# Ledger of designs, part 6: VHH binders against Stonin-2 (STON2)

Target 1, 311 residues: Stonin-2 (STON2), of Homo sapiens (Human) (q8wxe9r568to878)
Amino acid sequence: EEEITVDVRDEFSGIVSKGDNQILQHHVLTRIHILSFLSGLAECRLGLNDILVKGNEIVLRQDIMPTTTTKWIKLHECRFHGCVDEDVFHNSRVILFNPLDACRFELMRFRTVFAEKTLPFTLRTATSVNGAEVEVQSWLRMSTGFSANRDPLTQVPCENVMIRYPVPSEWVKNFRRESVLGEKSLKAKVNRGASFGSTSVSGSEPVMRVTLGTAKYEHAFNSIVWRINRLPDKNSASGHPHCFFCHLELGSDREVPSRFANHVNVEFSMPTTSASKASVRSISVEDKTDVRKWVNYSAHYSYQVALGSIW

## First folded at step 25 (VHH; from g5 with Y106W)

Design j6
Fold by ESMFold2, fold request of step 28:
Structure j6 (fold): chain B 311 residues (1-311), chain A 120 residues (1-120)
Amino acid sequence: as target 1 above (311 residues)
Amino acid sequence: EVQLLESGGGEVQPGGSLRLSCAASGFTFSDHYISWYRQAPGKQREWVSIISEGGDTNYAESVKGRFTISRDNAKNTLYLQMSSLRAEDTAVYYCARDSDYPEYDWFDVWGQGTLVTVKP
């Protein structure tokens, strides 16, 4: 059976502001991969929601793909596999190519901007160094349209959420790999300095607590990593933060560096969604009428949240 | 300190031609999509044409085949060649470096506009 699959993957990167996570800088790289099983020397055409082709599309009804958006986008810095006729693209914005058979390959990549006004959640982080005491607190709140109070059938989850807090080398010896299981308090709010669910360990032992997921030091990242499998969680009501807390007593003030970190790294994936709103509007295969056609979308986010400095 | 300055407007008879210019300064002109917009008296501002950094173009249906957008990246200048002009083309014409998505409200920089009047 003859088949062509088009995978559209967005990779968001950027920097967001400390408090309200306003997007300060952003970059979206979109990669399109093709996997096809077509007999003969098949010639294919891919139709994207490219603003430069809007109103000029001529596509057979059988080649039209279900749309994911009514919006049109601007493609920047397009780069193509050698199988694409670049002269045709620049003359008519038609993506004409002969795919590699039975071999997944990157057909093209291009740069876009983030198509939404907000990210799925915000992360507020407060740090303090007072003498030999170091505290880090984070509050993760789902953005207005992403809370658990909405119909779960309309929500696209954030998966494999990873929040990384860089750790100065002087502090690494204070972190055994302690896994902190989440303790939950529905609708509870956490203030700075409050302990979660267990008594603090005074002296040299660090205390790390989360209300969702796990937190531990991970040598591969030189960071404390707060991991959450899926957001929103069943308890992610609007206005209800998920919290991370870390308290560390250093042996002397001389062990305190002048800066804890200037950012926190956030990373997650969203299935079946697009950061750019890039959409496949058509797939044509020359001289073939019985080809199964599939389109998959996914987005991966990796960005920095600005912090204040330590001491 | 991004600036855009339109010129070339004036009065013209139906069926006539006119060429508009837009001088750009304060940004890397060659890295941006640039557009022409127009606003007729009492009407909403409407998109006319767009050109990519590499020179690829598109047009609103109402002007397709009659207007030609072009750019000279060495001179940081955008052009709109208008032909077969009609009364409906009477408007103030603006060049703009608009947002990367035309549905967004935030426009980056606009010129002051140049008036084109097509006589009845």
Scores: ipSAE 0.437, ipTM 0.779, lowest interface PAE 2.5, mean pLDDT 80
Fold by OpenDDE, fold request of step 28:
Structure j6 (fold): chain B 311 residues (1-311), chain A 120 residues (1-120)
Amino acid sequence: as target 1 above (311 residues)
Amino acid sequence: EVQLLESGGGEVQPGGSLRLSCAASGFTFSDHYISWYRQAPGKQREWVSIISEGGDTNYAESVKGRFTISRDNAKNTLYLQMSSLRAEDTAVYYCARDSDYPEYDWFDVWGQGTLVTVKP
C-alpha cells in the first residue's frame, strides 16, 4: 500500500502582558513534515491555503483534502528542502517535490501571524514580599475568546501544560530535602476545593498548594514547575479558575533578593489544530491513483507572561 | 479614509498594451497584499493577479505571460502592465486590498474600477 502523511506543526513563541495576557510580541513558525511510502519516482504536489493561490487552484477531485478552516494565510520567509523545485514555487506558487523514501523529513517551513486574538487560557500571577515572607499566587482561566473554547463539543484541549516560576539559587535549598535516596523536592499539596487569596500561613517550611495538577521544584529548569496534564479540566466548569500557591518564609529579610524574575514561563501543546491556521488543501501524486493520504495538525506554545509588582 | 482609486483604462487595439494604476490612501500600503480583479459585461468578477508585501506575485492562467503586476510602496501605488491585449480582456478592472489581522481570507477595500476596452 502506498501512503503519504503530511504533518503541519506550528510553534508559537512570544511575550504576553500581565493580567489579561495580551500578546505583546510573537512569532509563529510552521513546519511541514512528510512521510511517504511510494514506489518508484513519485512527483508530489502540496497545496496550502496560501493567499497567493486563492481562486486559482487547479486540482483533481481525488486530490482535495478535507479542511475545517476557510481561512487563507500569508506565508513569510519560506524555506524548502532540496527535494522541492523552488523555481516552480516562485513562478506558480505550487509546491512540487520528490519525497525521500520511507523517512520523515521537513519539506518546508515558513512564518505566519497568529490567527487568534487571545491565547487558550489566561494566567494571572501575584507576588508579594512582607519582610522575610514571600508569597506567589496564580490563577489560570480558560479564555472565552479563543475559538477552540467556544463549543464544548469541538473543544481542543491544551496538553502537558507547564508553568515555570524561576527560583533564585539561594532559595533552592528551601524546596529540597535530603533523603536516603538523595535530594528530593518538596511537592505541592492538592486541594481541589481551595480558593486562594490572602492566606495566613505559619511555619518555617515552605508551603505549596495547587487546585489542579502537580507542582515541585525542578532542577532542570531552576524553577518551581506547575504541571497540568490537560485543560480544560473535565471535572470543573469552563470558567472555574485553577490556582497555584506558594508561601516561603526566609530566615531573614536579607535573604530576599533585590531582583526577582520578571516573568513566568508557559508551555503546552494542542493536538489536531494549528496556531497559524495553515491548512493542506490538496495532495497530488503523479501517475498514482491509489495512494492513502493523511494530514495531521499540531501546535506547541511557549511564551513568557509578565509579572506584576512584588512591592 | 481608506481608499483605492484605479486609473489608466481606455480603448486599445488587439495586440496593444495598457498600464493601469491603483492609488492607495488612508492605510499603510506596504503592509497589504493587493489584487487586481476584472468584470466583463454579463460575467462574474474574476481574479486577475495578486502581489504580496514583499513583491511575490501570481496570475490567473488567462493572463499569465501577458500581464505584470507590480507595486511602488513609496508612492502607495499598484500597477498592472497589460500586453498582447485581446477582446476577451475587455472589462472593468478593480484593485482590492486584503483584510487586516486576524482575518486574511477576504478583501475588504475595493476601488471604483477603470474600464478597459479592447476593440479593432
Scores: ipSAE 0.318, ipTM 0.709, lowest interface PAE 1.5, mean pLDDT 90

## First folded at step 26 (VHH; from j6 with E61K)

Design f1
Fold by OpenDDE, fold request of step 28:
Structure f1 (fold): chain B 311 residues (1-311), chain A 120 residues (1-120)
Amino acid sequence: as target 1 above (311 residues)
Amino acid sequence: EVQLLESGGGEVQPGGSLRLSCAASGFTFSDHYISWYRQAPGKQREWVSIISEGGDTNYAKSVKGRFTISRDNAKNTLYLQMSSLRAEDTAVYYCARDSDYPEYDWFDVWGQGTLVTVKP
């Protein structure tokens, strides 16, 4: 019943351009967490797909972990928990450590380069101002250039997608209503068949519409937040765009700020995959032959998408 | 301008030694992995050696034990000490910088190369 679990967690942060969402700047932090239930003193060895060990790996067959990636990575700015022998790492690039007992802890972290050329999906946003009328529209499409989107059978989803549109403080009142229970935010109407190109909206009340998910003002983010549970949508074609629409009619053109937010914030998670393509190639436990070994991968993405001109 | 410039190539007899240099400019040298590659006439370019920011190294099997890669971050210079040279080591030697952009899989900057000829 002895067990060791290795969690490889990537955090992607960056800035992408408008339109095609080209990556202008990014940072990938890889964190490796360990949870082990091992009797006695157990010395463990972890092997990664480190370019500095390529062609020189010495690993027992029983310690080899299955991997799907053929890529080798460069580790930058490695930091270790105190239980790691750093001298061994620098000499052999093997991560030798004595794990903490029955608690999850961060073993090491390092910086990597994003392994893909494109992000999982693109977000195009158009903003227009006409007098006292403000409109925001977004089109979300899955990227064909992203590796996880190429084969529907092996596709990795984006989960808990959050798109945040910063709202000026002066506009917040337009998206909130007083209710018996307190202040309530206006919610977007869902229209799955809608195509938001040119919309004529009449009336003084704000209008929000989405083709997928939900949208409302959230005070915690000072933003209108478009939430989608999972992408791609199982009920839509892979290339089908998902749309967000917001129309606001202000009392006067004087209420239009001189500057709007210059970006939209995007955040989501991907299970069973990594942004870095970091891979655990081997796990060894000294003097133990019957240890269950597990490796989990995940990636969290958080980035800003630049907005175009509103004029 | 980001640039790598190799030097130190020349003609040497079998069993001889040669030291190559690669001068880097236009970027923070100390933040990058740097590799040596070589290309023999009529052959594909092949990886020779790599060094991390901290000085950890790896070598192709064909040169292991004979070549030594090193770096001087203060001088923005990469070195390749070659010993026990063989005829098959004859090639143009290139240094390459690792990429920080997702557009490039491995390396994004290459030098012009320096020719090493091993002959009796």
Scores: ipSAE 0.803, ipTM 0.919, lowest interface PAE 0.5, mean pLDDT 91
Fold by OpenDDE, last read:
Structure f1 (fold): chain B 311 residues (1-311), chain A 120 residues (1-120)
Amino acid sequence: as target 1 above (311 residues)
Amino acid sequence: EVQLLESGGGEVQPGGSLRLSCAASGFTFSDHYISWYRQAPGKQREWVSIISEGGDTNYAKSVKGRFTISRDNAKNTLYLQMSSLRAEDTAVYYCARDSDYPEYDWFDVWGQGTLVTVKP
């Protein structure tokens, strides 16, 4: 059986402000990948929700793909694989191509504007220094302004959430312990019911706590990494904050650097959705009527949350 | 006030040419996609052509090869050069601005239109 699969993948990058996590700067890259198993020389047409084709779509009923969005988008900086007839695109905005057989390849990419006003969740981070004591705490909350969070029945999760707190090289030794099995990183204690406020932690040992997920120093990122498998948490109310806490007591106040990291890194993926709201409206295969057609959507988010001055 | 104002309409013979203009005011013209629409008597309004902020264009099949959409951002003006005009091109022609971010899927500003009549 003949088949064509279209993967629409968005990559969001940007910088967000401290506190409310307003988007200060962002880029969305949409990449469209094709995997086809078609006999002979197949000529295919891909229809996107390009605003330039609005009102002028010539598509057979059988080629119409179901879409969840009615939005039309502006495509910027389009780049195409060599199998695409770019002249046809320029003249008619039709994406005409002869796909590679039995090989997943990137058909095209373009830039878009982020379709939402807010990110799926907010991350508030506070840092305090008292003498030789350093504390970092974060509060994570799902955003009500994000479309996918509005209806619990249609909610799209954030998966493999990674929050990275850059650690000065001088502090790394404090987050590692020697064990019988070798050197291990200090792991955060998980307490789902904990409310983190100004907790006076006494002792020379670093303390990390999370209400959800796991946290530890990871050498690969030179950071303390807070990992959460899925958001929102199924066992928590939608508005319930998730917290990260880290307390470090240095040997001397002289060990406190004059400058801390200016940002926290956030990364996660969302299945079945897009950041751009790019959508495949149609897939046509010339002279073929029995082709199975599939469309998949996904988005990957990677951005920095600005930290305010600690001093 | 945001406004679009069409001009240049009139009577022409079949095979003739006409150039329409759309003057924009009250907004940053260069930031918007702009379209031409037309409505013939007794018919629904139909899309004719669109031009992006970057100058990318597209046309309805019925006018492709005969009409040319262009813009002059310095003058805040949209143009439609019509050639090889046909009787079926008779209509009131409208210019329309696309909506602002994040909603691009509709046109939120319309002109009053200019009448084009193609008759022997």
Scores: ipSAE 0.183, ipTM 0.640, lowest interface PAE 2.0, mean pLDDT 90
Fold by OpenDDE, look of step 26:
Structure f1 (fold): chain B 311 residues (1-311), chain A 120 residues (1-120)
Amino acid sequence: as target 1 above (311 residues)
Amino acid sequence: EVQLLESGGGEVQPGGSLRLSCAASGFTFSDHYISWYRQAPGKQREWVSIISEGGDTNYAKSVKGRFTISRDNAKNTLYLQMSSLRAEDTAVYYCARDSDYPEYDWFDVWGQGTLVTVKP
């Protein structure tokens, strides 16, 4: 059986403010990949929710693809694979192409605008210094303003969440621990019921704690990395914050860096959704009626959360 | 300051032609989608035409085949060539710059408009 699969992948990058995580600047790159198993030389037509197509769509009923969005988008800086007829695109805004057989390839890419007002969750980070003692705390909460978070029944999760706290070089030695197997990184203790902010830690040993996921120093990123497999957490109330806590006592106050990181790095993926609301409205295969058509959506988010003055 | 300024409006007989211009300033004109809108007396503002950065276009059904949108990025100017004008084309015509904010329905900057009157 003949088949064509269209993958629409958004890549979000940007900078968000401290506290409420308002988007200060962002970039969304949409990439469309094709995988087709079609006999012969197949000519395909792809229809997007392009504002320049609105009102002029000529599509057969059988070629209409289901869509969840009624939005129309503006495509910016379109780039195409060599198999696309760009002249046809500019004349009619139809994406006409002859796909590579049995090979996944990028058909086109374009810049879009983020379709949401807020990101899926907010991250507040506070750093405090008292003499030679340094504490870093973060609070993570799901955003009610994000569309996918409004209905629990249709909620789209954030997957493979990675929050990276850049570590000054002076701190790295304090995250090393000796074990029977050799030297390893200090790992966070998990306490799901813990509430941070007023936690007093006594002693000279560094302490890391999380309410969800795992945290440890990772050499590859020169950062403490907080990893969470899935948000929201199924075992927590939707509005309940998740916390990261790190306490470090340095040898002296002179070891405290004059400058700390200006941002925290956040990265995660969301399945079945689009950051831009780019959608495939139609797929046509010339002279073929029995073609299975599939559309997959995904979004990857990578952004920096600005950190304000520590004190 | 970001600004759009329409010109070229006036009175014309049915079947006549008119060319509108929209001068842009205060931003990188070549990076934006630009649209024409119009508002007839007692009616809501309606979309007329749009042009992308690259010059690709779309038109409302009511003007398709009669109006032509174009742009000169070197002059930071948008044009609307109107032909076969009808009484129902009488309106104030506005140009609008695209916005990155969906709250503004994709357009955030408007000119003051230019009046087009089609009458015998």
Scores: ipSAE 0.725, ipTM 0.883, lowest interface PAE 0.7, mean pLDDT 91
Fold by ESMFold2, fold request of step 28:
Structure f1 (fold): chain B 311 residues (1-311), chain A 120 residues (1-120)
Amino acid sequence: as target 1 above (311 residues)
Amino acid sequence: EVQLLESGGGEVQPGGSLRLSCAASGFTFSDHYISWYRQAPGKQREWVSIISEGGDTNYAKSVKGRFTISRDNAKNTLYLQMSSLRAEDTAVYYCARDSDYPEYDWFDVWGQGTLVTVKP
């Protein structure tokens, strides 16, 4: 009947290199939210895998939580809800607080570095301009160096993957179609199992194709958005690249902008995992022994893949 | 370039005190966790103490209560106040800037070290 839930949410942002997607910049913001149903103004203690407490934890066995990692992390720029005793934190690295009753709230936030050397997949993109012809191709591959991809028993999927290709204003008319309900965006044809190396397309009409998911222009982002529900794809061989292709025949060379976009935006979520390796090691509620304790982890990724300038 | 320079080592009698310094340059010192490590002859380098950018600290069990880590961000300097020294504290002491990779327990910049010798 009495219960406390700790939600640990990581938000990764960064920039990765063209081609091999080496991480050039990275930032991870971790937010911890609490939802509790406790009688009275119960004093709670939260223990993280904080390097500053390593080897000095004093925790009752009943308060120990299952660990998700053996690693210890550095907490940077910690900020706390007003219910947290910050002096206790700075002296003992224990988050001592009295939670709001039956109200989900942010207990704390902090920054860490990204805990992996690579992202879950790589995105290689090639662009070309020849006269009024513009081509964009992307190849997506799962990264063998990412920890969640090494063991099928511990695989955590990337969900709701969005790859956004910014569209110059001169190109927007090429993505419109007339329909019964008004304008309709050109959708990519799905060609499962195809590679798009060399193409033989008509120079008189735009073509978009994908091997997985969908792609269309989305006004909300001013971009072509390639959407994939889940990676890795269970219907594809390990290491199989997933492809996006776009060919445009512009009205004249004058419609080619002086500068094409220098990046592609990638966004996705990973449930039940962390980008920071932050882990809740203990939860204490005063002297109570009958409190149900839950910990949830999730990570959201939003980053740029560099392209360089084509023109 | 990024640089850490230890100083303050020397010989000391058992039970004595010594203060080590580590001068930092070439990076924003106030943004980093900084640690002391030590290496006795023929042994692996071992962690001694760590301090966050905000001054929060942790210590190895073998030195807790005897050593105090501190920092002066205005002078870009890390300190280790060593008290109640014992023969087993004899080692080369290194300061190290924290890693940007929290999955790994290593630091990416090391000093040259300063020798502390506690007489038998």
Scores: ipSAE 0.495, ipTM 0.800, lowest interface PAE 2.0, mean pLDDT 82

